# Ledger of designs, part 87: VH-VL binders against NAD kinase (nadK)

Target 1, 268 residues: NAD kinase (nadK), of Syntrophomonas wolfei subsp. wolfei (q0aze0)
Amino acid sequence: MKIILVNNRFKENTEKKAQEIAGQLSALNVEVIIDNGLDEPYAGTVDFIMVLGGDGTMLRAARRYGQRAIPVLGVNMGTVGFLSNIEINELAEYLPLILREEYSLEARMMLEVAVFQQQSLLTRVFCLNELLLRSNSPRMLSFALEISGQKLEPYRGDGLIVSTTTGSTAYSLSAGGPIADPQLDAFIVTPVASHIINKRPLVVSPEREISLHLLEEREAIIGIDGQIKMDFGAENRVLIKRAPHPLLMVNLKAKPFFTSIDRSLQRQ

## First folded at step 4 (VH-VL)

Design ac6 (framework fv_ixekizumab)
Fold by ESMFold2-Fast, scan of step 4:
Structure ac6 (fold): chain C 268 residues (1-268), chain A 123 residues (1-123), chain B 112 residues (1-112)
Amino acid sequence: as target 1 above (268 residues)
Amino acid sequence: QVQLVQSGAEVKKPGSSVKVSCKASGGTFSSYAIHWVRQAPGQGLEWMGVIIPIFGTADYNQRFKGRVTITADESTSTAYMELSSLRSEDTAVYYCARSDYTFGSEPYYMDVWGQGTLVTVSS
Amino acid sequence: DIVMTQTPLSLSVTPGQPASISCRSSQSLVYSEGNTYLHWYLQKPGQSPQLLIYKVSNRDSGVPDRFSGSGSGTDFTLKISRVEAEDVGVYYCMQGTHWPYTFGQGTKLEIK
C-alpha cells in the first residue's frame, strides 16, 4: 500500500508528527510519501491520502490530488473543522480499517477554474470550496455574471463568491450564503457586500458554466480556496465549471454534517 | 476602511489576569481574522495568536501555553485577548491586527492594526 | 519555530541616500502553491506597526515606490532608494508561511 501524508506546515510540530506516523506506517509495510508542500505533487500511483491538519491542509490536498479519484482522509491535529473525519489520537484505532479498506466514501464536487486574458488561457486550477472575486482596493467592483450564456444585470459591490456545496460553510456563509447539504451537487453564487438591494445568493445546477469579467478597470483579486491569489483586471475573464472528478472523502466514523455546522455557529 | 479600536491601558499585579478588547468598525467582521501581537518595552514584535470570528476558531503561539485565550463576539464586532497568571515580563503593548481571510486558508499578513494597549505588571 | 534574522540591527542614513535591510529565514518560506509569505512592516516612533510590503515584493496601498522588496527562499531584502525623514522607524520582516508566525528582531533606521 502506498499512502501520501499531507501535513500542515503552519502548525508547530506537524512535520515531526508526520515523520512519526510515516515511521509507524513503514513498520506495517506501507510505503509513505510525505507532502510538506515544498515539492511538486507526487506523480506516481497511490492508494490513499492522509491529510494531517485542519481544513486548510485538506483544501491544499484537494487542489493537488483531488482529481485523481483516490480516497482522502482528514485527520485533525488540534483544531476541529468541517473536512476532517477523525482526530489524531484516534488514528491508531482506525488504522486497521484503513489498511483493510473498510470505510465508506463521500463524493464532494470540485470547481474547475479557468482564467483567460482575451482568448488565451492563463491558468487552470481546481478547488474544493470556492472562487472569490473581490476588490483589492476601497473602490467597488462593477462586473458581469453569465450563467450558461444568460447575462444577468450587472453586479456592483465588493465581489462575488462561486462556491461548491462543501464551500457553503466557508466564505460563502460569512457573506450571507445558505448552508447547503454537502451531498448535493450545486453552485452557490453569493454576492459580497452588494450595494444593489435584494441581490440574493443563487443556487444553480452544477452543469451550468459560470463566467465573470469586470465592466470597469479596477484592482481585483481572484481567490481560490483562500490559498491562491491572482490579479484580475478588465482584460481577464474567468470560467467556472464542475471539475471532472469529485474529491473522495473517507468516512470512518459518524460525524454528521448538520450537527457539526450547528456547533461551529454556536461557538462564534 | 476597517478600523480597530482597543481598550485602555491597564496596571495589574503579578498573578492576576488582563482582558484587552479590540472593536472593529467598517467592513464585515466575519470576513477577516484578528491577530494579537505584543511588544515589550524596547523589544520586538511577538505573535500571540489569531481568531477567525465566523467560527470562533483560535490558534495560539505555544510560548503562551495555557495562559492566553482569544475570543470574539460577532454581535458587538469585538475580539478579546485574555492573558492569565501575569508576570512582570508580560509588561508590553498589546496590539490587535486584522488579516484578510477566506475560510480554510492561513491568514497571510496583517494590514490594519489597532492603536495598542499598554499592560503594566508591577508589584 | 522559524528564526528570522535581520541585518543590520541599526542604520543611520543621510537624507536622499539609499538604505538596504536584509532578512534571512532559518527555513524556506515558499508555500506549496508557489507563493512566498514574507512581509515587511514599519513601526514609526510611538505608532502601531504598518504594512509596507507583502509577499516579498508587493507594495501596500499608499506605500511610495522608493520602497522595494526582493528575494527568494530564505534570503530577502528591503530597499529604500532615497531615504526621507518620514521613513524613520523600526523595520520588521515577518514570515507567514510557517506557524507560529515570527518576526525578525527589527532594524532601526535613523536620519543623520
Scores: ipSAE 0.000, ipTM 0.422, lowest interface PAE 13.6, mean pLDDT 84

Design ac7 (framework fv_ixekizumab)
Fold by ESMFold2-Fast, scan of step 4:
Structure ac7 (fold): chain C 268 residues (1-268), chain A 124 residues (1-124), chain B 112 residues (1-112)
Amino acid sequence: as target 1 above (268 residues)
Amino acid sequence: QVQLVQSGAEVKKPGSSVKVSCKASGGTFSSYAIHWVRQAPGQGLEWMGVIIPIFGTADYNQRFKGRVTITADESTSTAYMELSSLRSEDTAVYYCARGTEYLSSDYHYGMDVWGQGTLVTVSS
Amino acid sequence: DIVMTQTPLSLSVTPGQPASISCRSSQSLVYSEGNTYLHWYLQKPGQSPQLLIYKVSNRDSGVPDRFSGSGSGTDFTLKISRVEAEDVGVYYCMQGTHWPYTFGQGTKLEIK
């Protein structure tokens, strides 16, 4: 068995813990590759991905490895979040189940984001939560939204979010989007501070293609999962589609989504 | 360099409608906001509304909502202002004017190019 | 609506002398990003209005150096350092910060 351990070396004691776990797994004849985020993703074949950290570390793992159809387990290291399944102090208890492949998988849709400059592909990335188009100056943006060839009336405001259902509880929620069951596949399109009062969030089929481009010369930024930031100008266009493969999340322990989100929203 | 040329003076009866045109020449039409401002005889200036032709969006002063409609035809580089249910107090010179910002949804910046004005007289 | 109050409503000035026009808004004209959208227009007799000053102090293209704008928040001033015969007309301040846009009542400038 070959396992990737994904961690963030800049967070308190996570590098030390990753080394300890790698040693324990190696003693059980498991080959371990450590990905601390500093280098290119591991290019070889692996059987399992174990993410040591919070939701941010899981988002990075999903971007790097989510399209390979490999089981991904989130192991929480002290930060409460939505994307981890077990706590680090529970790992020893569940390790035999992991090694025997005795667990269930939950599929989570991902976005494929392609950014173009004058018909040339500039970059292609995958993400689990969302793409954010936002102004990088005090001025409003004017931009065009096209859904599967259908051109909508222009948008005016601070930006737009195109989110997965998993991302419905992230930035889309803060911008007024709906909470979605992550077992559903859909795009959620949420305006950010729209000047047009009747612009509502849209929930659309994941088979649709969404494109965005600016209608004005303004400073704008494309954000991916809150972690990647790219300049976006009037010569740029972005195309958003359902990614070819969902992220396969490992379930070892029941985690009730609706009671978790309800508790999170009511906390004081 | 842009010029805005408006349609000629009109005399209308109370209760009727008037449609004033504003044709742009010598520059880009679609990429700038086109405002409509009126001035009653011996009175000050009153903002009526705006259209941004490339965006297809129009906004109105609430005082005129329900009576005013602003449209644009990009193929002829012409903006229109139609005012319905005319009253004697609607007698005024109607101006179109271009906003100062290129390709902007913002129209805060004022108006740098003005049409010559169209006198609309409402009388029985 | 934002009320724009100009003082004085009329001015008579000897050629070569300075003139000053004040404009006061009922609310601050500072927009959320920090810009102040206060503009000055001149309407010469029988003509369309023309832009003189935009965003408090910026002179529009072709406007002579003798025109200057200043102010902040709710209080603004247009100054003409040396009035010339061609400066005769009605001066209007306008706010573009709050919707709907509103103009002052106008200040009529005449030569003595």
Scores: ipSAE 0.000, ipTM 0.380, lowest interface PAE 17.6, mean pLDDT 84

Design ac8 (framework fv_ixekizumab)
Fold by ESMFold2-Fast, scan of step 4:
Order: sequence, then structure tokens, then C-alpha cells
Structure ac8 (fold): chain C 268 residues (1-268), chain A 122 residues (1-122), chain B 112 residues (1-112)
Amino acid sequence: as target 1 above (268 residues)
Amino acid sequence: QVQLVQSGAEVKKPGSSVKVSCKASGGTFSNYTIHWVRQAPGQGLEWMGVIIPILDIADYNQRFKGRVTITADESTSTAYMELSSLRSEDTAVYYCARGSYWESSGPYFDYWGQGTLVTVSS
Amino acid sequence: DIVMTQTPLSLSVTPGQPASISCRSSQSLLHSEGYNYLHWYLQKPGQSPQLLIYLGSNRASGVPDRFSGSGSGTDFTLKISRVEAEDVGVYYCMQSLQTPYTFGQGTKLEIK
């Protein structure tokens, strides 16, 4: 068996904990690759991915490895999040189930995002939560939104979020988007601080393709999962579609999504 | 499920132009790219260009220097490749192929049309 | 332009025996996100090309397990573990890292 341990070396001694876990797994004849985010993603074949950290570390793991159709387990190191399944102090208890492959998988859709400059592809990335288009200056954006070739009336505001259902509780929620059951596949299109009071979030089929471009020369950025930032100008276009593979999340322990989000909203 | 159906064989004179069609069915036309690849008799495959229907953007192999135009009609789910100023060396089977990604780079061609033979002779 | 070189250009195999085709690119096809933009196609006599392997090692839908792709960067291999009569045709590798997309010269597989 070969496992990738994904951690964030800048978070609360996670590097030390990753080394301890790697030693324990090696004693059980498991080959371990540690990915602390500083190097290129591991290119070889692996059987399982274990993510040590919070939601941010899971989002990074999903971008790096999510399209490989490998089971991914989120192990929380401190603060409870939506993307982890077990706590670090529970790992020893669940490790035998992992090694015997006695767990279920939950598929979570991902976005495929490609940014063009005129006719040339600048970059292609995958993400689990969302793409955010926003102004990078005090000026509002004016931009075009197309959904499966259908041109909507121009948007004017601070930006737009195109989210997965998993991302419905991230930036989309803060911008007034709906809470979506992560078992559903859909895009959620949520305006950010729209100047037009009647612009509503849209929930559309995951088979739709979404296109965005600026109608005026403005400073804007594209944000991916709140972690990647790219400049976006009037010569750029972005296309968003469902990624070829969902992230396969390991379920070892029942995670009560609705009660967790309800509790979280009461604390806002 | 997905099928690409091309127009029939053409015989053309040098200096004329030819327009080959490729009708897509079984998938969402706007969510894919259509590429054109040609094959001269007994030769290998040569990529000519692509159309990204949702962006209304086309990209071309520079070897065809303003002679090739690729367009799409979303209402009929049909892509077209027009090649002008035909020469005898343009005699080839022309294929349309669907790009796995909707973009002009990184794609692989998961479905191909049946091919259209274009013969350029005097 | 990226140049794709296949070896051998022709291969004659007894049914049931393995076959191996190599493809070399003039520059690395390993790109962001860890993908190799290298794909393999089979063109059977009188037919359109069909996809066999995409992104280096992924088998296309309906392609038998006897086909496998491997390699990274500049050196790639297509293997057929047990050649069958239906596998006759010309095999092409293709890079899609940058335009113009380019194909290898093709490898003709024949049965002895």
C-alpha cells in the first residue's frame, strides 16, 4: 500500500505529526510520501491520500490530487471544519479500517477552470469550492455572463462566484448564496455586492458551461478556493465546467452536514 | 451516444475553396471543442485548428496561414472548416474530432467523424 | 513546434505475444497539475482514429485492459500485453501541451 500524507508545514507542528504518522504507517509496511505543499505534486501511483489539517489543506489536496480518483481522507488537526471526517486523536482507532479498505466513498463534484488571454490558454486549474471573480480596485466591474451559450444581461458589481455544492458554505454563503446539500451536483452562481438589487443567485445544472469576461478595462482577479489569485483583465476570458472526476472523500464516521451548518449559522 | 457526422467527398480544382461540415449529436455541442485534423494519402495526422463554440474563438496551425477558417453554428450543432486557395498537396481525408476539454490546448480527441475525402486535381 | 518521434515505425507480432511502442517528445509534456499531455490513438484500416490512452496512462472508455500507457516528461510507452487480430492498424502518439498539436509518425502493427 502507498499513501500520500498531505500537510501544511506552517500550521501548528503538522510537519512533526506527519513524520510521526509516517513512522507508524511504515511499521505496518505502508509506503508513505509526505507532501507539505512546497514541492510539485507526487507523480507516482498511490492507493490513498490522507490530509492532515483543516479545510484549507483539504482544498489544496483536492486541487493537486482530486482528479486522480484516489480515496482522500480529511483528518482534522485542531479547528473543526466541513471537509475533515475524523480528528487526529481518532486516527489510531480508524487506521485498521483504512488498511482493510473498510470505508465508504462520497463523491464531491469539482470545477474545471481555464483562463484565456485572447485565444491562448493561460492556465487550467481544478477546484473543490469555487471560482471568485472580483474587482481588485475600488471600482465596480461590468462583466458578461454566459451560461451554455445564453448571454445574460450584463452584471455590474464587485464580482461573481461560481461554486460547487461543496462550496455553498464557503464564499458563496457570505455573498448571499443558498446552502446546498453536498450530495447534489450543481453550479451555484452568486453575485458579489451587485449594484442591481434584483440579481439573484442561480442554481444550474452541472452540465452547463459558464463563461465570464470583462466589458470594461478594469483591475480584477480570479480567486480559486480562496488560495490561488490570478490577474484578470478585459483581454481575458474564463470558462468553467464540471471537472472530469469528482473528489472521492473517505467516510469513516457519520458527519452531520445539516446540524453542523445550522450550528455554524447560529454563531454568525 | 456521441456521434460526429461529416459532409461527403469533394473534388475541387486548384485555386478553389472547400467547406466541410461536421454535425455533432448525442452530447452538448457548446460544452466541447471541435478540432480538424487532416491525413494526406499514406501520410500521418496533421492538426489544422479548433473552434471553441461557447467563446466563438478559433485557433489555427500557422502552416495554413490565413487559408483556413473554422466556424460553428450552435443552433444546428455543426462545425465547419473552410480551406481556400486549394493546391494538389491539400488532397487528404479531413477529420473533425471532439476535444475532451472545451479549450484549445490540453485536449484529447475522444470522438472522431468518419472523415471527408477532398481531392484537388485539374 | 514540439516534435514527436515514434519507434519502431512498423512492428510484426504473433497473436498472443506482447507489443511495445515508444514515443519521445522534443520537450517535456509534464505540465501544471502533474499531467502529461500525451495521448495514444489507433487507426484501424479504412477507419477513423480512435482514442486508446489519454494523459499518459488513462485507458479510454471501452478499451481493453491489455492496453496500457506509461512514461512521463519526454519518454512514453504504449504496451499491449497480448496482441489480438483486432489490434491491427497504425498507432499514433499526440502531444496537446501546446499548439500546434503534433502527432508521431505512426507505428504500423501487423500480425505474422
Scores: ipSAE 0.000, ipTM 0.405, lowest interface PAE 16.0, mean pLDDT 84

Design ac9 (from ac8 with heavy chain G99D S100H Y101T E103Y P107R; framework fv_ixekizumab)
Fold by ESMFold2-Fast, scan of step 4:
Structure ac9 (fold): chain C 268 residues (1-268), chain A 122 residues (1-122), chain B 112 residues (1-112)
Amino acid sequence: as target 1 above (268 residues)
Amino acid sequence: QVQLVQSGAEVKKPGSSVKVSCKASGGTFSNYTIHWVRQAPGQGLEWMGVIIPILDIADYNQRFKGRVTITADESTSTAYMELSSLRSEDTAVYYCARDHTWYSSGRYFDYWGQGTLVTVSS
Amino acid sequence: DIVMTQTPLSLSVTPGQPASISCRSSQSLLHSEGYNYLHWYLQKPGQSPQLLIYLGSNRASGVPDRFSGSGSGTDFTLKISRVEAEDVGVYYCMQSLQTPYTFGQGTKLEIK
């Protein structure tokens, strides 16, 4: 068996813990590849991906490996989040089940984001939570939203979020979007501070293709999962569609989504 | 720098159990694994199993499963091997050995204990 | 289980002459990362085994240059270029590619 251990090199204790776990797993006939985020993704085939860290580390792992249809387990290292399943101090208890493949999988949809300059593809990225289009200046954006070729009336505001259902509790929530069951496949399209034009969040079929471009020259950015930032101008266009494969998340321990969200909202 | 010191020789009756200790000094105990290997008089080496202290996980050679238990106490840097339902064929020198297990370049025994002779006789 | 076979099972060598010991595995010990999980140990009379060569060809700390390991996949060789009196003992190869770890039968080296 071959396992990728994904961790965050910028967190001192996480890198050391990953190395320790990798060494110990070797004694159990497990080949371990460490991905600390600094290098390009491991190109070989693997059987399992273990993510050591918080939600941010899981988002990075999903972008790098989520399209390979490989089981991914989130192991929390101290910061409680929504994407981890077990705690690091529980790893020893659950490792025998992992090695015997005695777990269930939950499929989570992902976005495929393609950014163009005129007709040239600049980049193609996958993500688990969302794409954010926002102004990079005090000036309001004027932009066009197309859903499967249907052109909506122009948007004027600070921006727009196109989110997966997993991302419904991230930036989309902060912008007034709905909370969605992550077992549903849907795009959630949420306006950002659209106080001039009264636009509602949209929930649309994951089979639709979403397109964005600026109608006026403005300084804007595209954000991916809050971790990748790209400049976006009037010569750019972005296409968003459902990624070919969902992220396969490992369930070893029951994690009640709705009661967790309900408690979190009581504290907001 | 690293030393593995084992408990003294034992004489046991058939059907009883024996528990051999292996105390490690030097290095950080939780950063390595301890394996147990036995050698019957005049015979070769046979791997029995391993304890991985950081994960609190043990793995065993199928030939001994159900009779062998390997444990570790991090507070005393000591590993233990307990073998039950002893027979005369279990008469052997029992060794603990440290596994240099880092990434894919480990899995060899860089330090060995001095051995513990266990004699099973009526 | 991976079976390890050593040849010869015993050899007698005049001091200063070379010695060669072979070890064959029933399955390839070459890992996808380029390592051969084959190691050599020496057990001197009345002593614990000690590491000589690890990962096919790497000499352990304190082991003289006269010892060398070679081979890949299923066939491995331990060579001693000039045998000395202190080299007397039983030599074992071990595979650690998969559990259970397995040893060869041992090769007893004696001085003539």
Scores: ipSAE 0.000, ipTM 0.381, lowest interface PAE 20.1, mean pLDDT 84

Design ad10 (framework fv_patritumab)
Fold by ESMFold2-Fast, scan of step 4:
Structure ad10 (fold): chain C 268 residues (1-268), chain A 122 residues (1-122), chain B 113 residues (1-113)
Amino acid sequence: as target 1 above (268 residues)
Amino acid sequence: QVQLQQWGAGLLKPSETLSLTCAVYGGSFSGYFWSWIRQPPGKGLEWIGEIYHSGNINYNPSLKSRVTISVETSKNQFSLKLSSVTAADTAVYYCARDTIYWSGEPYYMDVWGRGTLVTVSS
Amino acid sequence: DIEMTQSPDSLAVSLGERATINCRSSQSVFYSSNNENYLAWYQQNPGQPPKLLIYWASTRESGVPDRFSGSGSGTDFTLTISSLQAEDVAVYYCQQYYSIPLTFGQGTKVEIK
């Protein structure tokens, strides 16, 4: 069995815990690859991915490995979030189940984001939560939104979020988007501070292709899962599609989605 | 354009608590980390810590025991308290905006306040 | 903590000539997942706050003149001012944002020869 341990590069205690766990797994004849984000993603075949940290670390793991159809387990390291299944102090209890492959999987859709300059592909990135288009200046954006070739009336405002259902509780929620059951496959398109009153969040089929481009020269950024940030100008176009494979999340412990969301909203 | 205005007591005696406030004008307070950085006379820059509008805080470990950063979102303000000051805390203190809006990871600073000189002497 | 070291501590350059400032990090600030170096450069004129010049090691901030350029990767970085102007007399700082705590170099003072 070969396992990748993904940890947070900003937290040395997480790195030390990853090394401790790797030593324990190696003693059980499990081959371990530690991914702290510093090197290229491991290119070889692996059986399981264990993510040590909070939601941010899971988002990175999903971008690096989510398209490989490998089980991914989120292990929380003290930060409460939506993407972890067990706590670090529970790992010893659940490790035998992991090694015997006695768990269920939940498929979570991902986005494929392609950014172009004119007709040339600049980059292609996968993400679990969302793409954000946002103004990087005090001036509002004017931009075109097309959904499967259907051109909507121009948008004017601070930006737009294209989210997965998993991302419905992330930035899309803060911008006024709906809470979606993560077991559903759908794009959620949420305007950011739109100056057009009737621009509402849209919930559309995951088979749709969404494209965005600026109608005027403006300073804007594209944000991916709140972690990757890139400049976006009038020469650029972004194309968003459902990624070929969902992230396969490991369920060792029942986590009640709706009560967890309800509790979080009361705390704001 | 976003502007940061800062104020607080400029003269302190040893053992007192430093208190500075920074107010954000002309842009969104929400969605950004807001940082404190200090610069002793004739020396370089030292990052103190940062706060997100929701209250999530990151501190420089070397200062964590003496530093408290807080936010008052209704006023678009954030504040720094540094306890048990000594002459070594004499510095210009700057507030600044981190560029990332969501990730919880610190970034580079694109907008800076003008600075507040804090002198610790008796 | 990542320690940032600049060289030289001070530099005297004639107007119109090239100025070069080096910055070294105690560990790599290159992140392979997004192919970026988590390195920024700031300019501080006397009596003013620092001003962002460059981020991601080589990307110029909006409004920064094209005579400023950043280069390097991993642990070794360079800020270049291709043709020094009088207003460029300042202290320059590199900063890593790869890991908390955020850390700055000790600064390089650029003055007219």
Scores: ipSAE 0.000, ipTM 0.433, lowest interface PAE 12.9, mean pLDDT 85

Design ad12 (framework fv_patritumab)
Fold by ESMFold2-Fast, scan of step 4:
Structure ad12 (fold): chain C 268 residues (1-268), chain A 122 residues (1-122), chain B 113 residues (1-113)
Amino acid sequence: as target 1 above (268 residues)
Amino acid sequence: QVQLQQWGAGLLKPSETLSLTCAVYGGSFSGYFWSWIRQPPGKGLEWIGEIYHSGNINYNPSLKSRVTISVETSKNQFSLKLSSVTAADTAVYYCARVDYFGSWETPAFDIWGRGTLVTVSS
Amino acid sequence: DIEMTQSPDSLAVSLGERATINCRSSQSVFYSSNNENYLAWYQQNPGQPPKLLIYWASTRESGVPDRFSGSGSGTDFTLTISSLQAEDVAVYYCQQYYSIPLTFGQGTKVEIK
């Protein structure tokens, strides 16, 4: 059995803890690869991915490994969030179930984001929460939104969010988007500070392709999961579609989504 | 807008413990790493360590055995203690802010304290 | 540890002329997963703390004049001052934030010729 341990040195001092866990797993004849975020993603075959940290660390793991159809377990290191399943102090209790593959899997859709310079593919990335298009200056953006080739009336405002249902509680929520059951597959399209009163969030089929481009020469950026930032100009186009594979999240104990979000909205 | 105010010992004898405090005004303490960086007279910059508001810490391995960084979130301040000082620890000590993982934040040292000169004399 | 090496150690440039400072890292600070170089540049005037000029190798910090620009990728980086002003006399440092411990170059002193 080969396991990747994903941790984040930029948020937490987790190297010693990752090494302790790796030592425990090695003693049980499990091969361990540590991904601390500083190296390229491990290219070899693995059986399981254990993410040590908060939601941000899980977002990075999903971007790096989410398309490989490998079980991913979020282990919380003290940060409050939605994407972890167990706490670090519970790991010893659940480790035998992990090693016997006695757990259920929850599929979470992901976005595939392709950025073009004119007709040439510049980059392709995957994400779990959202793509954000935002102005990089005090000026409002004017941009085109197309859904499966259907051209909508131009948008004017500070930007736009294209979100998964998992991302409905992240930036899309802050911009006025709906809270979505993460068991649903859908894109949520949420305007950011639109100057047009009747521009509403849209919930569309995950089979649709969404494209964005600027209608005026402006400085803009696109952000992915709040972690990747790319310049976006009038010569650029972005195409968003459902990623080929969902992230397979390990479920070892019940974590009720609706009561968790309700408590979060009350801020206690 | 955000200001870092720092204070602490200015003159130490060899073997004593250096103690410095940095307080954050005019902005959020939460969501950032807060760092200590030092500069010996006429030399370059050396990173000492960083702490997140939750108490998670990274230290420069070369200083780890002597350094302790702590937070007091109720006061929006963080502190540096460096034990067993020698003349080599004479430097201006700076506190600074960084955000490595924020979507629109600067992931480099964007706000600095004014510096505290610490002299270790035998 | 990632070692940061700057060249030259000191540079004398006439007012209005271009100044170029180089920085080399002992290993790549480019992270392909987010398409960013984990590199920053700072300016330090005598008696003052360092001031952030550039981050992500080429992103200019808010309030920094247009004459300052950063370029490069991987292991080789450049800070350019397109038209040197009197207030630009300072020591400049590059810094990587790719790996702990965070490390700085040794500094480049820029003086008026």
Scores: ipSAE 0.000, ipTM 0.427, lowest interface PAE 14.0, mean pLDDT 85

Design ad14 (from p1 with heavy chain D98G L99E Y100I Y101F S103Y G105P Y106H D107Y A108Y F109M I111V; framework fv_patritumab)
Fold by ESMFold2-Fast, scan of step 4:
Structure ad14 (fold): chain C 268 residues (1-268), chain A 122 residues (1-122), chain B 113 residues (1-113)
Amino acid sequence: as target 1 above (268 residues)
Amino acid sequence: QVQLQQWGAGLLKPSETLSLTCAVYGGSFSGYYWSWIRQPPGKGLEWIGEIYHSGSTNYNPSLKSRVTISVETSKNQFSLKLSSVTAADTAVYYCARGEIFDYSPHYYMDVWGRGTLVTVSS
Amino acid sequence: DIEMTQSPDSLAVSLGERATINCRSSQSVLYSSNNKNYLAWYQQNPGQPPKLLIYWASTRESGVPDRFSGSGSGTDFTLTISSLQAEDVAVYYCQQYYSTPRTFGQGTKVEIK
């Protein structure tokens, strides 16, 4: 059995715990690859991915490995987030179930984001939460949104978010988007500070293709899961579609989504 | 425009500790790496180390036992301490901003301070 | 450590002519997942700090004249100045930011012939 341990090198506790867990797994004849995000993703075959940290670390793991159809378990190291399933102090209890492959999987859709300059592909990335288009200056953007070839009236404002249902509780929520059941597959398209009062969030089929481009040269960026930032100009176009494979999230313990989000909103 | 201003003692005796400070003006301190680079007279550039605004550091292995980089986020400042200096540490020292990509510390240095000449006398 | 080697150490070029500087890394600086080369070029005029010219091997920094271009991938990179101007007399450094420690080439001095 081969397991990738994904950790965050900027949190001392996760680095030390990753080394400790790697030692425990090696003693059980499990081969362990540690991924702290600095190098190229491990290219070989693996059986399981264990993510040590918060939601941010899970987003990185999903981007790097989510398209490989490998079970991914979120192990929380501190404040409980939405993407972790068990606490670090519960790992010893659940480890036998992991090794026997006795767990259920929840499929979470991902986005495939392709950025073009004119007709040339500049980059292709995958993400679990969202793509954000935003202004990088005080000036508002003018941009075009197309959904499966249907051209909408131009948008004017600070930007736009294209989110998965998993991402509905992330930046889309802050911009006024709906809370979506993560078991539902859909794109959520949420305007950011639109100057057109009747622009509403859209919930569209995950089989749709979404494209964005600027109508005027402006200082803009696109952000992926709040972790990747790219300059975006009028010569650029982004194409967003459902990724070929969903992220396969491991369920070892029932985690009630609706009570968790309800409590989070009360503390906001 | 973002500007880096640096200062510190330029004349040291062997065995003393070098202390330099870099202050950030006209831009955000958060979300960047902050780096120190030195250049001995007539020679090339040598990376000393980096610090993320949260305080996480990486150092050049050749200097790791002697170097400490720290941040004062409230003042938008970061500092270099290099202990047990010798004549080999005589150099111009630069601070620089590292533009981050992909939430990993792969960065290029887009803004540089003016440099501080540090001379270690006998 | 990734070692960066530049060639030549010094280059004399007539005003208006093309200057070419090479940089070789001891290990690949191409990150295959995003297809980016973690390679930058800096210009240093006498008595001044280095100035960023090029990042991601081929992307010009804002405000850098279009006579400067970068090319290459993996381990072999080139900085080209298509028509040398007097202000381009400087030392040029390549730098990898693929891994720690961050490393620079030894520098190439560009002079007027």
Scores: ipSAE 0.000, ipTM 0.410, lowest interface PAE 15.3, mean pLDDT 86

